# VH-VL binders against Protein AF-9 homolog (yaf9), part 35

Target 1, 217 residues: Protein AF-9 homolog (yaf9), of Schizosaccharomyces pombe (q10319)
Amino acid sequence: MAPNTRVSKCQISRPILVGNDAKPLTKEEKEKAPTDHTHTWRIFVEGVDGEDISKWVRKVVFKLHDTYNNPTRTIESPPFEVIETGWGEFDIMVRIFFAPEAHEKALTFYHHLKLHPYGPRMEEMKASGGLVESVQYEEIVFNEPFEYTYKLLSQNPIGDGHGLAVESEPDHPFSQQLEQDEADKLDFAIQEVKKTIEMYKQQVQSLQGQKSSTPVE
Key: E = the ipSAE of ESMFold2; O = the ipSAE of OpenDDE; V2 = 0.75 times the mean of E and O plus 0.25 times the DockQ between their complexes.

## First folded at step 12 (VH-VL; framework fv_retifanlimab)

Design m6 (from j6 with light chain S96E; at its last look DockQ between E and O 0.29; V2 from the best seeds 0.00; counts 0 for: pae E 2.1 > 2)
Fold by OpenDDE, look of step 12:
Structure m6 (fold): chain C 217 residues (1-217), chain A 123 residues (1-123), chain B 111 residues (1-111)
Amino acid sequence: as target 1 above (217 residues)
Amino acid sequence: QVQLVQSGAEVKKPGASVKVSCKASGYTFTSYYMNWVRQAPGQGLEWIGVINPSRGSTWLDQKFKDRVTITVDKSTSTAYMELSSLRSEDTAVYYCARGEYTITVGSDYFDYWGQGTLVTVSS
Amino acid sequence: EIVLTQSPATLSLSPGERATLSCRASQSVEYNDYSYMNWFQQKPGQPPKLLIHDASNRATGVPSRFSGSGSGTDFTLTISSLEPEDFAVYFCQQYEDWPYTFGGGTKVEIK
C-alpha cells in the first residue's frame, strides 16, 4: 500500500500522560528564585509505562502564564517537559505536534497547574512535604490514519489493542480500570458538591422566608 | 443533529454579573471542546475562552481571566459562561461554539454555533 | 496575539461576479503542511457559519462556489459566482496560536 494511503474504517489510539508535579522551594532554593516564588513545578507530556513517545511526537509546545519570560516553550526532544518556579496556579496550554511523516494535525490539551495539595489526598500530600502531582491520562485517537501512522502506532501495544491495559498491574499502573475509577470519583465529587450547593440554597431560602415573616414592630 | 441552544437576552447594570448557558445536543458533549466568543454591536468577533467538558479544564484569554468563569454541567450537557464586574463595553452578543475533539486528531473547529445571547450593560 | 487583517473592508459586486477576499496574518499560521485558518460567513442577526477550515477545506454543506487558498500568512476566500444569498460579512480566524483571533471582516454587498 502506498505510504500515503489511509486505513479506512480504522482507528488507532495511544495513551499519554499530561500533567504536572510541584513542591515547595527549600530555603536555599528560595534565595535563588525570583522574589515571591514559593514552588518549583514541572509540566510534562509522557508516554505511559515508560513508552518513548518521541517516535511519533515531534514536539510539544507549552504556553505558560504571560508573566513568565518567553511564555511559549517549545520542546523538540524528550523529556517533553518544562521546569519553572512560581507562586500561583494557572492554566497551561499543551499542544502536541506529531511526526511529519504522520501527516496529522496537532492536538491540544489544557492543564491547570497545581501547586498546592488538593482533593481527597490533600492530607497525604501535606504529610509528604507538599509534593503535588496532578496528572491526566489521555487516549489520543487517530481516525483513519495513514498506513505509516497505523504501523508506527500499532507497535508495542499495551493491553487489548488500545494501547492501554484493561487492568492495572504492579509494573503498569495505568489502565482502563484506573481511568474509569478516576472518572467515577470525579462524578461522585461533583454530585456531592451539587448536593451541598442545594443544601445551602435551601438554607438561604429558609432564612429569607423567616425574615419576611418577622413583623416590623 | 447537532444543536447549541443558548439562554435568553440579559440586561444588566454596571458592576453586576451575568451567566449565559449553552445547552448542547445531538453529539457527545464531553468529546468536544466548547468555546465562547462575543461580538459587540457592529464589531468583529472576540474569542473569550475554551473548556474541556470532560475534565472541566479551561483556558481564557488574558483579557478575561479575572472576570470570566467557564463551567459545564455534564449531566445536562450544558456549558456556562459567567462574566462579572460588567462594563458598558461588555455589551455584546455572546456565542458558544463547538470546538475540536478533545482526544481525536483532525476534527473541525467552530463548526456549530449557538444562536447567541445578547447581554446589554447599561446604567 | 496573531493579528488578522482582512481586505477590502467592503466589496461591492453584482450577482454572478467573482469575489476575492484577503486575510493576512501578522505571523505564519502554518505547521506541518497545515494552515490553521478558518473562514466564516455571517448574516445579520445570525451566528457565524463555518465555510472553510484549514485554509482550503470546505465545511459540510458549503457550496462549491466557495474556495479557500493560501499558506503561511496570506489567505484568500474566493466566491466564483456570487449568489444573492452570498451577500454577507466574511471573517477569517486563526487557531494556530492562543488566543484565537478573528479578522475585522469583509462586507460583501450588492452593487
Scores: ipSAE 0.758, ipTM 0.870, lowest interface PAE 0.6, mean pLDDT 89
Fold by ESMFold2, look of step 12:
Structure m6 (fold): chain C 217 residues (1-217), chain A 123 residues (1-123), chain B 111 residues (1-111)
Amino acid sequence: as target 1 above (217 residues)
Amino acid sequence: QVQLVQSGAEVKKPGASVKVSCKASGYTFTSYYMNWVRQAPGQGLEWIGVINPSRGSTWLDQKFKDRVTITVDKSTSTAYMELSSLRSEDTAVYYCARGEYTITVGSDYFDYWGQGTLVTVSS
Amino acid sequence: EIVLTQSPATLSLSPGERATLSCRASQSVEYNDYSYMNWFQQKPGQPPKLLIHDASNRATGVPSRFSGSGSGTDFTLTISSLEPEDFAVYFCQQYEDWPYTFGGGTKVEIK
């Protein structure tokens, strides 16, 4: 087997989404849920732009409020999510575990579960019937990974650019890898904007085509 | 060079509140969780809670949840812990301690500690 | 909550002797061949100082006479030949699960 050796002076990063969505229970759903529950919600860890993170994520553990049965939920295959009903907002610990071959400890995130419309988009959420999303973009950094992880990630660059071994200088504000990561973030953001614009163009085009096909009186 | 500098000692009466500061320097403040730990005189160490300085999210030991607020000011790289409704058993040295990376794999070692802040609660 | 039990509470030894300190966790603190167990040294009036991280790895600048071992629930800190500056209190600490917890400490004192 390959030597158990870290790749020195190397950083590789991968983007993920950590967050929840929620909506009020429908009348039918309320009849199946505990009497005091008002919402259904989903906590998750996902890749960005359709990336399948299960190649390097082995499992995700979600620690829920103690009032839930079996509050420590272990999800060992995608989708890495928990779906529940409830009435209150609370903190969820999200711990991401890597493949055994990576020889790395889990990474911990904390997420405040949101059920109710909030923030700058509060009125939009209310208008949508109370559909709430609270999602954070995170950049996971593998610092001097073992060769297994280096080979796995460097051969599959997605969203964050290239998996290159880079030198880190103590006095520089950013390493070469960090500079590349910043550029990759900007490129990703640009592609998301272009995708959104294209979706809107297609919606407009479809509506105009539908209007053109409608018989006139 | 990594350094955590805490505010000075406090003497408080029961029922009061105390707010301890911890100013970080020599590293990227938002890249590491910040923990708060206390030690009563002649006793062991007791974890209070942790904050993600980038997100502001916290996780607190249940015994403190209703009395402790942990916050940060990213612009000054300073973490704060406020303990309310003080009792005599809250007399302790309070430490901030740099914890694991928030986004980097493999580094939750409590490797740098503040000098400690003695909080004395007496009538 | 994971309870850490250290033994002995006090270890009275002379310089040059070997010190062996024990820490037992109430449940496993291990995943993916890593143990989430640290060891700290604390002298009076000072904050704790990290000695060993992840059961067996010496922190930067820690002398080679300090070593850690163990896995799962049972952990040991060994000081192969005590120096005068090693007489202090030693704490184990787990960070596998919330809340993080510390052992009660072992005081290593001069006999």
Scores: ipSAE 0.518, ipTM 0.733, lowest interface PAE 2.1, mean pLDDT 83
ESMFold2 (binder alone), look of step 12: mean pLDDT 90; pTM 0.911

Design m7 (from j6 with heavy chain Q62R; at its last look DockQ between E and O 0.33; V2 from the best seeds 0.67)
Fold by ESMFold2, look of step 12:
Structure m7 (fold): chain C 217 residues (1-217), chain A 123 residues (1-123), chain B 111 residues (1-111)
Amino acid sequence: as target 1 above (217 residues)
Amino acid sequence: QVQLVQSGAEVKKPGASVKVSCKASGYTFTSYYMNWVRQAPGQGLEWIGVINPSRGSTWLDRKFKDRVTITVDKSTSTAYMELSSLRSEDTAVYYCARGEYTITVGSDYFDYWGQGTLVTVSS
Amino acid sequence: EIVLTQSPATLSLSPGERATLSCRASQSVEYNDYSYMNWFQQKPGQPPKLLIHDASNRATGVPSRFSGSGSGTDFTLTISSLEPEDFAVYFCQQYSDWPYTFGGGTKVEIK
């Protein structure tokens, strides 16, 4: 796969979510899990605003703690996630591989797996029955991509507030647009995180409501 | 233009701790991973770990995990590596090195290194 | 972890001669036409200096007498005609898998 010409003075950004969620195992789940495990958790890479990132992501590799069987997990199709059980918090290496036609090196993120309520939202997490989220919004920047990637991303735009950026030149009109685009990206990210939190809250409420239902005799 | 300037040499006794600083200039500090690498006298290079200066997320080689802490101060563009419970085997030159981009897809490499900080551990 | 084996350990040559340094990885370090393999030069009392990134690309300011080649697991650094300033230790380094690792080095010395 021969590369073509890079598109000069061009940057294209794409948002992703990298992170994990976790919850304590139920009594039923504990019977199926290893004896010392306390939680189920899910590490993932997702698009925002409904984007199917598999259009430009070939695979995602998650490298888990070496105590897991086959700790290098390669996910070649969406959802790009690994679901496991465990007891401890540890660092996971997340590497995103692009389509071969992009002729680009992989991009790496480091994520500390969270199982226990933490941070400013600790009390909310405790109240939800220990449902924990640790999710980071990242803006991946393709700098001077090859024509394949440029065309792919330009022809498949995502949501408002994202788009093609050009390198700044002194007093260049697009420098001001880049500043506004960054502000818009931050606002968008905040709303996406809020949406994600509400989705998981509704899942927990549904499970709690199900458990409180009176069984039929 | 890019520079990584490290703190001066340290002489320590076994069981002590050392904290090495690495001040970056000439580039956007938060755009690149910062690595720490050491080299014992007459020996090869050993990677210690890495930090995302924007997020503070790290990965530490398990060989050092319980003894090493890597941090940054974004306001001063300075990375820190602290090694505790020092042993004579920890005598080495410690380097900071600019690594890969944190969020940019492009050609990156370990292209700038600090001058090194000699840490000597002797009884 | 990926083990990098460099050979020879020592290469004794005269100025003007060609140096050929080898680095073998215990598993492939290649994806998307990239080999995640770099070469560094280190002189006594100095930090490492990047020479070649991603197997074959000379870093900025590196003289054209330095070239890198190879893919997959087998990599070579070639110095076409040694200059007096080229007598140093050369390390290969992989960044395809964690932990990142360095080879043991090849010392290029005056014969």
Scores: ipSAE 0.786, ipTM 0.883, lowest interface PAE 0.9, mean pLDDT 84
Fold by OpenDDE, fold request of step 14:
Structure m7 (fold): chain C 217 residues (1-217), chain A 123 residues (1-123), chain B 111 residues (1-111)
Amino acid sequence: as target 1 above (217 residues)
Amino acid sequence: QVQLVQSGAEVKKPGASVKVSCKASGYTFTSYYMNWVRQAPGQGLEWIGVINPSRGSTWLDRKFKDRVTITVDKSTSTAYMELSSLRSEDTAVYYCARGEYTITVGSDYFDYWGQGTLVTVSS
Amino acid sequence: EIVLTQSPATLSLSPGERATLSCRASQSVEYNDYSYMNWFQQKPGQPPKLLIHDASNRATGVPSRFSGSGSGTDFTLTISSLEPEDFAVYFCQQYSDWPYTFGGGTKVEIK
């Protein structure tokens, strides 16, 4: 079979997790970390339910904030993750490269690194020094994949192909509900940031107005 | 047919904010990234940032991180770019441009563009 | 960031002539045998139009007289025989690394 033949009118999908976890630095860790760093965090790309994605993922490139040394991190073997310390949240570009034999183009995701808990339990989580998790479930779709890709990805069907369960189960935490909850959290966070920005804008305007009203005696 | 229709020209004063809209039609809005690009008069093109309309996730060029906000309204298939603290240097035509698929492998990049929105910043 | 340098800045030619435009990247824009390079055409008062994607693939509806070639850091857009409507500014653009960047453009004008 010519290695470059596409399977016509076929589609195959594979689930993947893109996300991060984070926790506050311990006192001991702070001594070893840069002065302003407050958290340790991990950005990762993982299979669902323990799937070894290295069979079809060649490497993952993470583009971190420019303040990091070597902000472009290339991970060529599992675990596909980067562990760092930091103090602020920022957006990470995640590009997944597929197996060379697959001849498929890379796929890009954007993930907002979450370091702080948000929502009604925010204070409790802050007090406990609890682990913050922010994970997005994605179904990667290969439309008319190459035969190699199709064969490779069809060998281990994860689940009944019916997509995400509506509700999370203890052994299967990823669900539509979880996705919605995460989306809601993100929306909330975005709104809070917007409010904060607006507040600061107003403050700046107020200060500028006050400066203009001070008569140069 | 895929179409991106942007809002009309804006004239703003320095320090003000502008919000440009881009209404998408002819395709599934949430399935493609949306990019924002600007072009100063007689100058080249500058990429501003991108949004995943499905997730709301964004990434902005470092130059714009402090002043630009990209959002979407899924119900109207409209993307927005807001630029604050406007400067004379922000005078440009701003474009929305459709990006690659968000979850489907093998798509083209920047294949459709809005008509552009001229933003003029003048005292 | 990846800097794209286009040359020449201006190309003066007559209809029917061959146009060769160059784009050089400061870094390689190749991954897994894909070149993450686009070419755009822009006419006055219009948005850029995608001509070539992935260095050598013509976008939908693009005439066959347009072709892209190159790999790594050096890319070329060729117009085999210039038509009157081809006199415009052409930009290369990379999407291999962030931020996405554009070249300075080559103006193809009538001699």
Scores: ipSAE 0.864, ipTM 0.936, lowest interface PAE 0.5, mean pLDDT 90
ESMFold2 (binder alone), look of step 12: mean pLDDT 90; pTM 0.921
OpenDDE, look of step 12: ipSAE 0.815; ipTM 0.901
ESMFold2, fold request of step 14: ipSAE 0.759, 0.726, 0.712; ipTM 0.873, 0.859, 0.858
ESMFold2 (binder alone), fold request of step 14: mean pLDDT 90, 89, 90; pTM 0.920, 0.907, 0.916
OpenDDE, fold request of step 14: ipSAE 0.849, 0.857; ipTM 0.937, 0.939
ESMFold2, look of step 16: ipSAE 0.755; ipTM 0.868
ESMFold2 (binder alone), look of step 16: mean pLDDT 90; pTM 0.921
OpenDDE, look of step 16: ipSAE 0.812; ipTM 0.901

Design m8 (at its last look DockQ between E and O 0.33; V2 from the best seeds 0.56)
Fold by ESMFold2, look of step 12:
Structure m8 (fold): chain C 217 residues (1-217), chain A 124 residues (1-124), chain B 111 residues (1-111)
Amino acid sequence: as target 1 above (217 residues)
Amino acid sequence: QVQLVQSGAEVKKPGASVKVSCKASGYTFTSYYMNWVRQAPGQGLEWIGVINPSRGSTWLDQKFKDRVTITVDKSTSTAYMELSSLRSEDTAVYYCARGEYTITVGSGDYFDYWGQGTLVTVSS
Amino acid sequence: EIVLTQSPATLSLSPGERATLSCRASQSVEYNDYSYMNWFQQKPGQPPKLLIHDASNRATGVPSRFSGSGSGTDFTLTISSLEPEDFAVYFCQQYSDWPYTFGGGTKVEIK
């Protein structure tokens, strides 16, 4: 049961990884796969540094290309992932649903499935036998969460604090790409915080205006 | 104040392509998804697709799968939609519309701001 | 995809009358206590204008005579007392599943 009030003047963020990995099919896998399929791949949503996100994520829905059987895939427990075979790259919708007690709307991400070596690390991926990872670091921002969510997230801090904490491990896959993505998201998150502060200032001004200039008649 | 200003009307022949622009101002361009919607004369609204302006990732309605490309230029806060292999039934007004927050919980894709629309006429 | 069926197609009324517009979804558009259904107003030559988001929340600057209700698959837009500027076409729109879809519209016109 969640209380009926949001926690004012509060923003809590939590990091997640959204992305895919892929590799060429093995001989055995090719024999069981459609003739034109060339790769196996896995799309996922995970926590960072072993964080168990199932405490605040209830389910994840992955919408695949319409050529897949049952292309809307609903995953209600960790690991939040879908494993498939294919040959083509396409965009996947990823929608994260929170615990019902949080009373929050779902949050959507769009991910382009990568099967083939790409980007600055292309030659390294080729050298590794075609193992490909395309993973985005995301900071989920809860703005003025209900008390249920506030307590849940406050009791599971990351690092030394109760907000943004980014801890990298030396062997984290695609570490340099993830670091660039994290820098991009940090800049984005800073702009979101600035926007939220402006929204709060406007809310305060509106409340002060109601008391001083717009009485109910 | 939020504004979405689109490029001007276009007249095209079948088989050509068109690229419509949508310049955003008055808000942080990369903080919101950008959507494209069209409306044929006397018809209802048809969603085309969406882009994350920060990441460049997209999702496109399968009806347009191989004919539509949605892109952004972050430095000018401008979104683009290009439709290729035009047919007469592609004659429509094309709109950009601001979507939900990209990372903040609590918003929704309720398209609170729209561009003025760009009429694309496909005729022989 | 989720099909949205609006009724009636045309609603002929006089200023001051109450308008009731219906939108039915082919699947539920609800998760928890949120409905992923919006309402738009469109006048000739103009883009759609958001009126109601998430079934019942009035958008910024929308007059209180507009209200939305419903859940699951059945949704209603009500205009309590029609003003001259309210004669327009109204669309419902869902964002529960992809592709996002719009209803066919209800034209509210002067009788």
Scores: ipSAE 0.629, ipTM 0.816, lowest interface PAE 1.6, mean pLDDT 83
Fold by OpenDDE, look of step 12:
Structure m8 (fold): chain C 217 residues (1-217), chain A 124 residues (1-124), chain B 111 residues (1-111)
Amino acid sequence: as target 1 above (217 residues)
Amino acid sequence: QVQLVQSGAEVKKPGASVKVSCKASGYTFTSYYMNWVRQAPGQGLEWIGVINPSRGSTWLDQKFKDRVTITVDKSTSTAYMELSSLRSEDTAVYYCARGEYTITVGSGDYFDYWGQGTLVTVSS
Amino acid sequence: EIVLTQSPATLSLSPGERATLSCRASQSVEYNDYSYMNWFQQKPGQPPKLLIHDASNRATGVPSRFSGSGSGTDFTLTISSLEPEDFAVYFCQQYSDWPYTFGGGTKVEIK
């Protein structure tokens, strides 16, 4: 098949991790950091289970907050990461450029930089000295890839061949099961929030009804 | 077929808030970014921001960072744009527009589908 | 932000004539051999309609008389032979970097 032939009716996917780490600056680090900076953080794009994604990723562009010098950071070789200091949380655009041979458009992600403990593990994070990890699992899907891309991305299948194991293992924490669990947790949380909103709406309505029934003496 | 249907026209006073909705159909709502764009009368187009409906992550133009909130309801395939502290200069037609794939690399077009627009009028 | 400058502001032509619209970006909108530039058509009371994506690709259902060209910072929309329904405002838009930005538009009007 000609190297530039697309594999029709075929999809190939690869998992990646997009996320950040953060921790408070030590006293010594604060002395060296810009004024008001409180944390060191790292934004990164990584393969799952130690996969070397540089085989199919050309470069990653991170767009930081405009307050940073040179807020656009281009990383052309692993590790695909940026390390900085700061004090505030903000959104980072992460754009992944694929190997030239793939002839595919770049893919964009957004990541909200987390510096402070959050979520149900907040207390645990606090107890650990304020180390924060905020990581999202992403499945990149190539629709009808070129034969080159297909071959390249199919060389090291994980699990059922989609690049992600079905179940988590001690050495392979990222799995389809984990993804589903996270989805379920999010769904549950959303439902709880909706219930809470509805409860408050009803309370407000009840209070308004009571106010209208109070005779103006 | 892909359709984006927006909420009706709004008239607001300065200082108030407005929330515009955009209901998507005919495609997988969470697979595409959703953009918000506005156009003042007789003027050009201004991009407001974008949201990943799957994750809820957003990117907003710096001009709107303190006044705009973009959200989604995945269960109803609806995107929302809320603009607070309304000013007269916020009078515009607001559009939702489908963006790029969120996780799929392919031949999808950017801004290929638009809502019909929602006129927001801010007047004293 | 990337500023897009369209020229001319107004183009007066007759049906059957060739229209050439220009869009210049303040910086390159090209990455990895892709130009992140769109062209839109907008008629009064309607949302913009995508005509060209990635600088040179016609969107689905767009007539062949519309064509896009250019790279880097200079882009052109061409209408080979104007039809009566083509008289409208045309916008270029970049999606190379945030914030996304639009040109000021070119009004194609009947002479």
Scores: ipSAE 0.639, ipTM 0.828, lowest interface PAE 1.1, mean pLDDT 88
ESMFold2 (binder alone), look of step 12: mean pLDDT 90; pTM 0.914

